# VHH binders against a6qnr0, part 24

Target 1, 346 residues: a6qnr0
Amino acid sequence: MRLVHLDLKGAPPKVCYLSEIFPLFRALGANGILIEYEDMFPYEGHLRLLRAKHAYSPSEIKEILHLATLNELEVIPLVQTFGHMEFVLKHEALAHLREVARFPNTLNPHKEESLALVTAMIDQVMELHPGARWFHVGCDEVYYLGEGETSRQWLQQEPNSKAKLCLSHMEAVASHMRARYPTTTPLMWDDMLRDIPEDQLSGSRVPQLVEPVLWDYGADLDLHGKALLVEKYRKSGFSWLWAASAFKGATGVNQSLTPIEHHLRNHLQWLQVAGSVPADTLRGIILTGWQRYDHFSVLCELLPVGIPSLAVCLQALLHGDFAENVKARVENFLGISSLEEMSFRR
Short names: E, the ipSAE of ESMFold2; O, the ipSAE of OpenDDE; V2, 0.75 times the mean of E and O plus 0.25 times the DockQ between their complexes.

## First folded at step 6 (VHH; framework vhh_7ubx_2)

Design s38
Fold by ESMFold2-Fast, scan of step 6:
Structure s38 (fold): chain B 346 residues (1-346), chain A 121 residues (1-121)
Amino acid sequence: as target 1 above (346 residues)
Amino acid sequence: QVQLVESGGGLVQPGGSLRLSCAASGFTFSSYAMTWVRQAPGKGPEWIATIYSGGSTMYADSTKGRFTISRDNAKNTLYLQMTSLKPEDTALYYCARGYYRGSGQWPFDYRGPGTQVTVSS
């Protein structure tokens, strides 16, 4: 699969704009989208406080899903359930669920209320995504894990470890999904799993519950290191893995490459990784489109600027290369005379 | 107690190079993404580069191939190698714990006092 990631923080695309670009995604070779809602999801009831003022309505979410269906795009929703919980934990009413009282980033995994909160979020999102085959639960960059008072006390007892704490919360969230939505498979970012020893991973239920998404946005990948990491995950019991690249955002390592050249190189490197691992190991690749920090920029315009890069990257993945004929195809799809223009023209 | 202490700033000529360091203590350094942010007088903070817990790096387009972020987990130290410095790179440079995905919210819980970089003749 080739999924386009939509990061909806702060400046979500209007539904009318999505009706224009979903056909383009399909034409370029995408067959799914990963939607990261954050506070743009229309949470209701006791979760209404999580909703931003300009969040989508339920009817708008249904319109987006209908547009995806019309364009044969699989929809995978993403809800953070562990790290990156600032939009949730910044609220005074929920501050007691923080791992560390001063910081709103990470959910305290020792509190039963923490699971109740994130499963309620999952349930409301699933209510508007009936039939979702995959659901991404986040779990990346779980800052401060182990640094709260309860965690510090817990960690002083043998045989407890940060890895065990991390895996227990992941298992609880994924178990909820599997039990309540038996046809939906949880996905999660792999960074919190990378340094966990194989024996600890295989000793947990996590490999049987989730499909990890291995991400790396560099122009140069450690191909051998990626192959070893994939092998470790397979030996740990994970059945399927995903890759994640980037079609917009920072340029990566210290190179003089243009942003598009950087992102193209990232995708070609992931193709090499895919070729070096056993067949049917990777379900697909997620092309991430993170919104970058720029306090005075108009971030809602960033996706239109990223479209030329997305076209280049999707077509390179589809054709396994970016030769002159593929470049000409991209220029034709975008209605431009050359990639030097880098403008979206329909 | 979490502490981040930057060093390596100074006055440099345009086109020059400078290496910034950030000594971290009071937390499990290897488990966190680390970021460099700069702020010029009268301007808002500008994200420069992030190195993730997994080792991947991301850079602002303004620094392109000129800056390199790296880390030494054994020494709990973050680095920023700056080359081809321009007058517009003049700013107070902060080491920050965390990753910023452009959410419009500042996820950094800690930043150091900063180290001043001035690029002029």
Scores: ipSAE 0.000, ipTM 0.340, lowest interface PAE 11.6, mean pLDDT 83

Design s4
Fold by ESMFold2-Fast, scan of step 6:
Structure s4 (fold): chain B 346 residues (1-346), chain A 121 residues (1-121)
Amino acid sequence: as target 1 above (346 residues)
Amino acid sequence: QVQLVESGGGLVQPGGSLRLSCAASGFTFSSYAMTWVRQAPGKGPEWIATIYSGGSTMYADSTKGRFTISRDNAKNTLYLQMTSLKPEDTALYYCARGYYLGSGYWPFDYRGPGTQVTVSS
């Protein structure tokens, strides 16, 4: 699969904008979207405090899903359930669920109320996404995990460890999804799993419950290191993995490449990784976008850096390379005479 | 063993109505989205409608307002109520287990043999 990631935090594109951008995604070779709603999802009831003032309505969500279906795009919703919980934990009523009182980014995994909160969020999102085949539960960059007082006390008991704490929460969330939504497979970002030894991973139930998404946005991937990491995950019991690249933002510290060249190189490197692992290993690749759409823009597809990069990257993935004929196709698609003329900088 | 068996097809005049049924067995029917797909002579498969496990429905523009997808979880049966039938609705109709992923990605692990619908005088 080739999924385009939509980060909707804070300022969602209008549904009319998405009516234009979804056909574009399809035309460029995408066959799905990963929607990261955050506070733009219309949470209700006891979760109503989580929705932003200008969040989508339930009717608008249904319209978005209808537009995705009409454009032959599989929808995978994403709900953060561990890290990146600022939009949830910033609220005074929920501050007691923070791992560390001073920081609103990480959920305290020791409280029953924490699991009740994130599973209620998942349930409300699933209610508006019935039949979703995959659901992303986040779990990336769980900063300060283990530093709360409850965690510190828990870690003093043998044989407890930070890795066990992390895996325990992941298992609880994923188990809820598998039990309640047996046809939906949970996904999660892999960074919190990378440093966990194989024996601890295989000793947990996490590999049987989730499909990890290996992300790396660099222009020069450590291809051998990626192959070893994939091998570790497979040996740990994970059945399927996903890759995640970036088509905008996340260009790192290397400034020798233009943004488009950086992102193209990232995708070509991921193609090499895919070619070096067994065919039954990767389900697909998620093209992540780190920048929000300009809230004054009429159409999201009019973002200059986003659209040319997306076209280059999706076409490279679709054709398995970026040879001169594919480059010519992209140049024709974008209505330009040469990609070298796209030294657009602001 | 998963089985899907369609019925209810036949010959009908333009403007007529038909109700298709799909009997499912071998899996927990209520846990799956179910889809109706049709294939006209000489054409590829065309998605018609999906009903999700929670009851939400989606329709192709060509059939929206004329067709109604529904399910009876107690009977493990999927239905398609077709009204205002047109000659272009002539096709083999089959039910499939799963969510429609779009053209080139028909990830249905199971589909029935289909039931023929012919709309002509």
Scores: ipSAE 0.000, ipTM 0.128, lowest interface PAE 19.1, mean pLDDT 83

Design s40
Fold by ESMFold2-Fast, scan of step 6:
Structure s40 (fold): chain B 346 residues (1-346), chain A 121 residues (1-121)
Amino acid sequence: as target 1 above (346 residues)
Amino acid sequence: QVQLVESGGGLVQPGGSLRLSCAASGFTFSSYAMTWVRQAPGKGPEWIATIYSGGSTMYADSTKGRFTISRDNAKNTLYLQMTSLKPEDTALYYCARGYYRGSGYFPFDYRGPGTQVTVSS
């Protein structure tokens, strides 16, 4: 699969804009979208406090899903359930669920109320996504894990470890999904799993419950290291893995590349990784499109700015390379004479 | 226990270069993304660049092509190579633990006291 990631934090696109952009995604070769709602999802009841003032309505969510169906785009919703919980844990009513009292990033995994909170969020999102085959539960960059008072006391006892704490929360969330939504498979970002030894992973139930998403946005990937990591996950019991690249928001300058060149190289490197692992290992790739903000929370990079990069990257993935005929197709699609006129080096 | 200490700031002329360092202690440095932030006189903090635990980097548009973020995990040290400096780059520069993923990373849990960079004359 080839999924386009939509980061909806801050300034979500109007439904009418999505009615134009979804046909474009399909035409470029996408066959799915990963929607990261955050506070733009219309949470109700006891979760109403999580909703931003200008969040989508339930009817607008249904319109978005209908537009996706019309354009043959598989929808995968994303709800953060461990790290990156600032939009949830910034609220005074929920601050007691923080791993560390002063930092709203990470959920305290020791509290039953923490699991109740994130599963309620999942349930409300799933209610508007009936038939979703995959659901992304986040779990990336769980900073401060183990640093809260409860965790520190728990970690003092053998055989407890940070890996076991991490895996236990992941297992609880994924088990809820598997039990309540047996046709839906949870996805997780893989960074919290990378340094966990194979024996600890295989000793947990996590490999049977989730499909990890291996992310790297660099122009040069450690191809051998990626192949070894994939092999570790497969030996640990994971049945399927996903890759994640970036088409905007993650641009390096150390190689003197333009943003489009950087992202194209990232995708070509992921194709090399895919070619080096056994068939039926990678389910697909997620092209991430992170929104950028300065100190004042001013949105700095909107989706339309990333469209030329997205076109280049999707077509490279679809055709397995970026030869002159593929480049010409992208140039014709974008209505330009040369991709060089779309280079945006600062 | 977590400590971040910046160094390498100073007075430079427009078009000049500086290399900033941030010495980290009290945590497993290699496991965290690290970020450079600056605060100009009379303004709030501005994100400059992030380097992830895996080595991928992100830059603010104002510094793209001029600044390079890097890390040395063996030394627990974060670097910022600054070139083609402008008067507008005058600010207190500090390192922070954490990464920039659009709007998802604020606020940082730890940051250093900063090192002053002045681009003048």
Scores: ipSAE 0.000, ipTM 0.159, lowest interface PAE 16.6, mean pLDDT 84

Design s41
Fold by ESMFold2-Fast, scan of step 6:
Structure s41 (fold): chain B 346 residues (1-346), chain A 121 residues (1-121)
Amino acid sequence: as target 1 above (346 residues)
Amino acid sequence: QVQLVESGGGLVQPGGSLRLSCAASGFTFSSYAMTWVRQAPGKGPEWIATIYSGGSTMYADSTKGRFTISRDNAKNTLYLQMTSLKPEDTALYYCARGYYRGSGYYPFDYRGPGTQVTVSS
């Protein structure tokens, strides 16, 4: 699969904007969307405090899903369940669930209330995404894990370790999904798994429950290192893996044009990795589009900055390379005479 | 135990150059993206540059063309070569494990204590 990642943090694009870009994604070769709602999801009931004032309504979410269906784009929703929980843990009512009191980014995995919270979030999102085959539970950059008072005391007892703490929470979240939604497979970012030895991974139930997403946004990948990491995950018991690249990345607080050449090279390198691992290992690649600026429209960032990069990257993935004929097709599609005009060349 | 220790800061005149180092230990350095972040007095942290595990780099607009991030995986060391320094580059510079994802909040599971860079005449 070729999925376009939409980061909706703090700035939800209007549904009319999505009606313009979904056909474009399909035309460029995408066949799915990873949608990261954060506070833009219309949480209800006891979770209503998590929604921003300008969040989508349930009817708007249904409209978005209808637009995806019309454009043959499979939707995979993403809900943060461990790290990057600032939008949840910034609230005074939920501050007691922080791993470290002064930092709102990481959920305390020792509290039953923590699991109840994130599974309730998953359940509300799943109610609006019936039939989702995959659901991304985040779990990236779980900063300060093990540094809270409860964790430090817990870690002093054998055979406890940070890896066990991390895997335990991941297993609890994924087990909830598998039990309640047996046709939905959890995905998670792989960075918290990279340094965990094979024996500890295989000793957990995590490999049987989730499909990890290996991410690297560089223009020059460590191809051999990636192949070894894939092999480690397969030996640990993971059945399927995903890759994740980036089609845009803000180069600073001030806006600038996306460096197309950098992102194209990233995608070509991931194609090399895919070619070096056994068949039936990678389900697809997620082209990430992280949102840098508060209130910056996805359409505004995509159209002047991200769309040329996305077109180049999707077409390279679709055709397996970026030869002159593919480049010409992209230039024609974008209505430009040369990609060099967009800093494509060095 | 993950540790990051910065060095190389100091006082430099406008237009000058300085090279910062960050010694890393306690993790597989080559498997992680590494980042330089700075914090000016009374300001929030600002992302400066990231180098990915494969060697590719990304820079903030404020430092692009003036700063160069690099790494030596054999020595588990991260570098920042700074040129054409300006008074506005005065800040505590620290290295961090990971990639800044543009959240407006800079949570890193490990960062060093920082090294002070002061640019004045």
Scores: ipSAE 0.230, ipTM 0.655, lowest interface PAE 5.9, mean pLDDT 86

Design s42 (at its last look DockQ between E and O 0.01; V2 from the best seeds 0.00; counts 0 for: pae E 17.0 > 2, placed apart)
Fold by OpenDDE, look of step 7:
Structure s42 (fold): chain B 346 residues (1-346), chain A 121 residues (1-121)
Amino acid sequence: as target 1 above (346 residues)
Amino acid sequence: QVQLVESGGGLVQPGGSLRLSCAASGFTFSSYAMTWVRQAPGKGPEWIATIYSGGSTMYADSTKGRFTISRDNAKNTLYLQMTSLKPEDTALYYCARGYYRGSGYLPFDYRGPGTQVTVSS
């Protein structure tokens, strides 16, 4: 599977634009999209405070999903449930659910209301995504975890640990989903899991509940390290893993142009990783296209600016390399004479 | 076992006031947001108000300014003070644990059986 990540933070595309680019996604080799909604989802009731003024309507969501279906793109929704909670925890009404009072990034895992909040968010999103085979629950970059007052006290007692704290919340969220949506598999970013020992991972229920997404956007991947990490996760009990690369939004907080060569290298190296692990290990790859680093950050490259990079990356994945014939195909798809003219070189 | 029991409903004239109560048991009440919802005959469930564990409140536009949600954690009780009641407020009122999770049905894992509020001249 090759999924294109749509980050709706800051500069969400209009539905009409999506109707234009979805066919291109499919033509380039994508067969799915990961939609990160954040404040662009039309949350209802008390969760209405989470939505932006220009959030999609339910009808627009339905239209987007319909367009995706027409273009044979499977949709995976993404809702942050632990880290990157700024668009939620910035609100005064929900500030008490912060791990650390001054930082809106991280949800307090000790509060039962915290779990209730994120599960409610998940439920509302799932309501508009019936039959979703996967659901991404985020859980990346959970900053400040363990630094809150309650966490500090809790951590003083054996056998408590930060890893245990992290896994407990992840397990709770995933368990909710598995119970309520038994045909939907939770996806989770893997960064918080990387340093957790194998025995602690295997001792938790998380490996049986989720499929981790191994993300790395660098142009110089540690291939051996990645293979070892894959093995670790497999040994820990994870049945399937995902990879996540980047086609834009990963080379600077305020980057305006996309360094295509960087992203191409990233994808080719992920192909190498995939070739070095058992065939039935990686289910797919998510080509991330971040629009901003967090809720309060400036914008990265706009989606239209990133399209050439996406084309290069998708075609590289599809063909297994980026030889001259592949380059020519991309240039043809994009209607350009030279790809080199489109590349931002650092 | 989680239990929620609403009380205080009844017949009231337009412009009148009514106070609903919800007795909670079987869980750490103070750790949860609590919500009032209502359902009128032939209509879907409608979110009214939520009070968070921290004490902050949120109201639907339809009830904002007229209804007040509050809680007493020591008594494990949720309240809804209703004022300036209108015939349109006639419905079965439910107390629920947590947040509103969807539309078209009562999207709560735990709720009470409801208390009937009828506003009529």
Scores: ipSAE 0.043, ipTM 0.429, lowest interface PAE 3.0, mean pLDDT 93
Fold by ESMFold2-Fast, scan of step 6:
Structure s42 (fold): chain B 346 residues (1-346), chain A 121 residues (1-121)
Amino acid sequence: as target 1 above (346 residues)
Amino acid sequence: QVQLVESGGGLVQPGGSLRLSCAASGFTFSSYAMTWVRQAPGKGPEWIATIYSGGSTMYADSTKGRFTISRDNAKNTLYLQMTSLKPEDTALYYCARGYYRGSGYLPFDYRGPGTQVTVSS
């Protein structure tokens, strides 16, 4: 699969705008979308405090899903359940669930209430996505894990380890999904798994529950290292893996490459990784589009800025390269005489 | 336990140079992208530069051409070479494991105080 990631943090696209870009995604070769809702999801009941003032309504979510179906785009929702929990843990009522009191990033995995909270979030999102074959539970960049008072005390006791703590929470979340939604497979970002030894991963049950998403946004990938990491995950018991690239990202420019050249090269490198691993290893690639967000910054147009990069990257993936004929196709699709024109301003 | 320890900061005059180091331990350093972030007094964190596992680099517009990020995988060490320093570069500099998503409001330093860079006469 080729999925476009929609980061809805801050200023999400209006439904009318999505009605214009979903046909575009399909035309460029996408066959799915990964929707990272954050506080834009219309949480209700005891979770009402999590929704932003301008969050989508349930009717708008249903309309987005109908638009995706019309354009033959598989929808995978994403709910963070461990790291990147700032939109949840910033609330005074939920601050006691922080791993470390001064940082709202990471959920405390020792509290029964933590699991109750994130599973309730998953359940509300699933209620509006009843046909989802996959559901992404996040679990990336779990900063400060092990640094809270409860974790420090727990870690003093053998055979406890930070890896065991991490895997226990992941297993609890994924087990909830598998039990309650047997036709839905959880996905999670792989960075918290990279340094866990094969033996420890195999013992956790996590490999039987989730499909990890290996992410790297660089123009130059460690191809051999990626192949070894894939082999480790397969030997640990993971049946399927995903890759994740980026078609846009945080503010900045590559010193040697234009932004489009950087992202194109990233995708070509992932194609080389895919070619170096056994068939039936990778389900697909997620083209991530992280927004440039700082709540002291001026609001910006998020997704439209990345469209030319997305076109280049999706077409390269679809055709397996970016030769002259593929480049010409993208130029014609975007209505430009040359891709070099798009780099003029930088 | 993941541990990142910054060093190399200090007082420098405008137009001067400094080289920051970050010693990493507790994880497979070569397998991760590494990032430099700074936080000026009373302000949120600002992303400066990222170096990916394969060696490619990306810079914030405010530092492009003046700062160079590099890594030594054999020594598990991340570097930031800073040139043409300005008073506006005065901040606590943190190293972080991973890619900066552009959130702009979180510190990435979860082990120590970072290394202070002060640019003044």
Scores: ipSAE 0.240, ipTM 0.655, lowest interface PAE 5.9, mean pLDDT 85
Fold by ESMFold2, look of step 7:
Structure s42 (fold): chain B 346 residues (1-346), chain A 121 residues (1-121)
Amino acid sequence: as target 1 above (346 residues)
Amino acid sequence: QVQLVESGGGLVQPGGSLRLSCAASGFTFSSYAMTWVRQAPGKGPEWIATIYSGGSTMYADSTKGRFTISRDNAKNTLYLQMTSLKPEDTALYYCARGYYRGSGYLPFDYRGPGTQVTVSS
């Protein structure tokens, strides 16, 4: 599968714009979208404070899902449940749920209220996404995990570790999802798992509950290192893995690469990783399109600016290369005269 | 395997300058964003600057205009040029592998032991 990541943080596109570009995504070879809402989801009830003023309405979400169905694009929603929870934990009413009181990024994994909060968030999103086969629960970049007061006390018990702490929260969220939504499989970013030894991964329930998404946005990937990481995950019990690349954002370029060249190389490198691992290891690739890196940062490229790069990257994945005939096809789809002239700075 | 080692700290007068270095090994340095963080005694860690693989930079407001982050990919070395140093800059300075995704927090998976900077008259 080839999914386009719609990062809605900071600036949700108009639904009418999505009605125009979803057919383009499908024509270029995408068959799904990963929607990252943050505070653009219309949370209600006791979660209403999470809702941005300009968030989509429930009817707009339903229309987006209808448009995705019309264009044969499977939808995977993304809701952060561990790290990147600033949009939640910045609020004083919820600040007691921070892992470290000074920092609003990470949910305290020890509190029953923490699990109740993120499961309530998941439940509201699932209400508008019935029948979702996958649900991405985030769990990336969980900064300062283990440094909160409760975590420090818990870690003093000799068998406990930060890895065990991380895995226990992941298990709790994933277990809730599997119990309440048995046909939905949780996805999670893999960065917090990368340094956990195989025996600790296999000794937890996480490999039987989730499918990890291996992300790397560099122009040059460590192919051998990726193969070793894939081997570790499979030996740990994960049945399927996903890759994640970047078609916009998450880049600086060396002096010889434009942003599009950087992203193209990133995708060609992921094709090499896919060829170097056992068949049927990767369920799909998510082409990420970062719009705002964190809740407090400024916006980077908006989606329309990234469309030429997305087209290049999707077509490279679809055809397995980016020769002159593929380049000409992309130029034709987009109605542009030359891809070399389309670049942008970070 | 991955190793980051900071150097260049020391005692300096207010208004003075220092250049910190971070020697990196065990990974393809040019492909990763790199970050400086500092921690004063009895205080929490503070992000100060990030430089991305392509050379773009981000700075904390507290150090913007006084500190300059840079990298030398040929030498696998990250730098922090500090000028106009103040007593409140006194801290242990760490380098870390990872990039800036927001104003208050950084993703990083490896960091060094740090180098002490003391600004006092």
Scores: ipSAE 0.000, ipTM 0.178, lowest interface PAE 17.0, mean pLDDT 83
ESMFold2 (binder alone), look of step 7: mean pLDDT 84; pTM 0.842

Design s43
Fold by ESMFold2-Fast, scan of step 6:
Structure s43 (fold): chain B 346 residues (1-346), chain A 121 residues (1-121)
Amino acid sequence: as target 1 above (346 residues)
Amino acid sequence: QVQLVESGGGLVQPGGSLRLSCAASGFTFSSYAMTWVRQAPGKGPEWIATIYSGGSTMYADSTKGRFTISRDNAKNTLYLQMTSLKPEDTALYYCARGYYRGSGYWAFDYRGPGTQVTVSS
């Protein structure tokens, strides 16, 4: 699959705009979308405090899903359940669930209430996404894990470890999903798994529950290192993996390529990785579209600004390369005379 | 003082059914998640099922579809209805206050002495 990631943090597009852009995604070669709602999801009941004032309504969510269906785009919702929980943990009523009191990033995995909170969030999102075959539970960049007082005390007891703490929460969340939604497979970002030894991974149930998404947004990938990482995950018991690239967002601190050139190269590198691993290893690739990057002068990159890059990247993936004829197709599709006019100085 | 007492175990033939009960006292039962755990001879503890204070349930793959966890908050009692029992289900079954998080992390602080279930022909 080729999924476009929609990061709705801070700037949710209107439904009428999505009615224009979904046909474009399909025409460019996408066959799914990963929707990261954050506070734009219309949480209700005891979770109503999580919704932003301008969040989508339930009827708007249903309209978005209808538009996706009309354009043959598979929808995968994403709910953060461990790291990147600022929109949840910033609330005074939920601050006691922070791993470290000063930082609202990471959920405290020791508390029963933490699991109750994130599973309730999953359940409300799933109620509006009946028939979802995959659901992304986040779990990336779990900063400060192990540094809270409860964790520090727990870690002093043998045989406890930070890896065990991390895997225990992931297993609890994924087990909830598999038990309650048996036709839905949880996905999670792979960064918290990268440094966990094979024996610890295989000793957990995580490989049987989850399909990890290996992300790397660089213009030059360590192809050999990626192949070894894939092999470690397969030996640990993971049945399927996903790749994730970027069509917009942070491009790194040291680079000489324009943003479009950087993202195109990232996708061509992922094609090389895909070609170097066994068949039936990768389900697909997620083209991430992060709303903010801080390494350059741009304060916020909204989806419309990223469309030329998305077109280039999707077409490169669809055709397996970006030869002159593919470039001409993209130029014609975007109604421009040259992609060079879309490139920007660094 | 927290106390958990299991009952309902016994000898049953393969394919049979048993209902286990756990009587809880010494705490506000309705406010806690409750879990069933079993331990077979020569093996470590195996998580079976958890029921949260709100009524949501979670099951181990080995028992999903065959076992049903439930609770009666008015009676401070936890139940495990077991069907289609197999010889492999032979174990000491105990209830615990709390839940299993996975990867060897048992997030419970009290357990009962257990009730023996033996599945044999």
Scores: ipSAE 0.012, ipTM 0.436, lowest interface PAE 9.1, mean pLDDT 87

